# VHH binders against q9qxn5: the designs that were tried, part 1

Every score and structure here is a prediction.

Target 1, 258 residues: q9qxn5
Amino acid sequence: FRNYTSGPLLDRVFTTYKLMHTHQTVDFVSRKRIQYGSFSYKKMTIMEAVGMLDDLVDESDPDVDFPNSFHAFQTAEGIRKAHPDKDWFHLVGLLHDLGKIMALWGEPQWAVVGDTFPVGCRPQASVVFCDSTFQDNPDLQDPRYSTELGMYQPHCGLENVLMSWGHDEYLYQMMKFNKFSLPSEAFYMIRFHSFYPWHTGGDYRQLCSQQDLDMLPWVQEFNKFDLYTKCPDLPDVESLRPYYQGLIDKYCPGTLSW
Below, numbering starts at 1 at the first letter of every chain, in headers, positions and changes, except where a header shows other numbers; antibody chains aren't numbered by Kabat.
ipSAE, averaged over its two directions, is called F for ESMFold2-Fast, E for ESMFold2 and O for OpenDDE. V2 adds 0.75 times the mean of E and O to 0.25 times the DockQ between the complexes of E and O.
Where letters were taken out, [cut] stands.

## First folded at step 3 (VHH; framework vhh_gocatamig_d2)

Design c3 (at its last look DockQ between E and O 0.84; V2 from the best seeds 0.00; counts 0 for: pae O 3.3 > 2)
Fold by ESMFold2, look of step 3:
Structure c3 (fold): chain B 258 residues (1-258), chain A 117 residues (1-117)
Amino acid sequence: as target 1 above (258 residues)
Amino acid sequence: EVQLVESGGGLVQPGGSLTLSCAASGSIFSINALAWYRQAPGKKRELVAGITSGGSTVYMDSVKGRFTISRDNAKNSVYLQMNSLRAEDTAVYYCAAELYSWDTEYWGQGTLVTVSS
């Protein structure tokens, strides 16, 4: 499981997850969906958003302390090497963490970064720090939300599950609002790439539809590049920009609504 | 399927007040939140205020302190009390129901609010 026991930044990571697991509730997520659902906060291009991540280091990551903008290019280049003929998939690597810009808009990182989990039902064992971080979450005292299925029907499909609020869902919805011309696999991977309890831990299968099971291999393939490119080896971003600008022009051109 | 019916729009002078109402009916059990949006001429539709099933509220900055959203669960209705109205509040106001899945939402027909001397 992802229960970190060491790493140079462990105290920061544990604190982030403690706050996340305390404050991410059905009501909190519902408020954030309303707050961000009009995409009227800023107008900017994809590359402008990537540049903003120069100012962000992900406080939920115990092993990496470099700006998230470099992680975007690392992930994209890892995918390009392994899947050279799927240019949309290279772009997924660049895009996947852009929802982290909410942290630069004043959101606390526990509402932006880190592993996601469903709100509205009991957290499962593979949720990071599950045994030590949920004690103060008020949803666990609510009978609507405290059972294995909580507010959900069996196999309702992850599209009908209210995930903890953060960069995955924000970016998914931004891409839908701006009508990105990417295939459905790209939207799905971005939406669920931080759902480690499911795609890596094997938990929450009782919420999954057949469509989710069919998509799981794509999320797991993406995760290889998210994990295996998380290292201090930083890419030459300026050499890479023309290629990725070409992909942006193809799939998500121009000034977008955020 | 959810059906939303707005009422209460009209013409009002600057500094005046209006109350908008929205009644929800149909398959209402999946509603995550009810909200008011508005669209002024030549502008994109924007959130005005929202209220969750748990009663938490969200307001755009320009209406805080002037507008109040409230909900009557027994009547499946949402209200927007609009006080201290300004010319820039002129718009068509829409009631929206947002489901737990963001991919599905329902909208009312809209009600016109005109703030003019």
Scores: ipSAE 0.443, ipTM 0.781, lowest interface PAE 2.1, mean pLDDT 88
Fold by OpenDDE, look of step 3:
Structure c3 (fold): chain B 258 residues (1-258), chain A 117 residues (1-117)
Amino acid sequence: as target 1 above (258 residues)
Amino acid sequence: EVQLVESGGGLVQPGGSLTLSCAASGSIFSINALAWYRQAPGKKRELVAGITSGGSTVYMDSVKGRFTISRDNAKNSVYLQMNSLRAEDTAVYYCAAELYSWDTEYWGQGTLVTVSS
């Protein structure tokens, strides 16, 4: 659901998604969950993690011409402007892409960035490049994973669904591990903000519980800022740091386990 | 609910070998991945090795080439073959099961491995 231009950039994006849709399987996701489950890769503060984003190139985003940390602050400030009464929501804006640091640790782009989707069931039509990128996915040759519901029961809830591995799931698990004191809405936004087939495409409703449906508007609200805050007018990050450090100290203080 | 019971721990000399076993019972069909963790005194619990339902394995760097995790689905068991043991491998080793829902983990009581001359 991103805007892609034709040419070399499109080719890069397509290649990334082709790899993603080929290699993201139930087994792969399970392996990554084990690999990162101890959060023993690095100890650092949130602000240190934000700084690390500047070393990352997101191959799924053709429009990024500035450091990724700026996008974090842009998103946060957009939310702050629209929702001044919800400081935790401001922080969600700052945090949402921090899981991309996995790429700096050697994870391939197709395992870090891009849209997410449920594994263990047939990809639905709203998944980007769905018609041209899943042919080589071994799970689709498995009768357990190749039907609409696949390994899942109707309306089992997204908490019981295996999502493709990426920065969303990683950060969500990291937040749980480190016991962030954010509300449940924040966790939903972080975990599913890249699940475009769901919150924008209207798909995978057969997997959703009532709780998921209740949380859907929050994810959609967040998405407005994630998509539309990217602009050439970069924020004065240095002037914003004290405010967001205050939020970090409130909800996720200190040195954290990554 | 899943129950995990570790066995095989003990005292071994440096360079020695030991095999840990973990037997799972209960709702075993819901288990996606099995793993071994260890915790040394004064240190955090760390992943040693993991194995998916599909048989893919993950190892911490310090045990690669020395430890082997394997799974026997018929016996609902996971094993950790530990070779070339070192003093730094001394820890309580825990078996863990992860369900498909990701949100639920089950742990054994642990088994002590002591590597000492």
Scores: ipSAE 0.115, ipTM 0.607, lowest interface PAE 3.3, mean pLDDT 91
ESMFold2 (binder alone), look of step 3: mean pLDDT 81; pTM 0.810

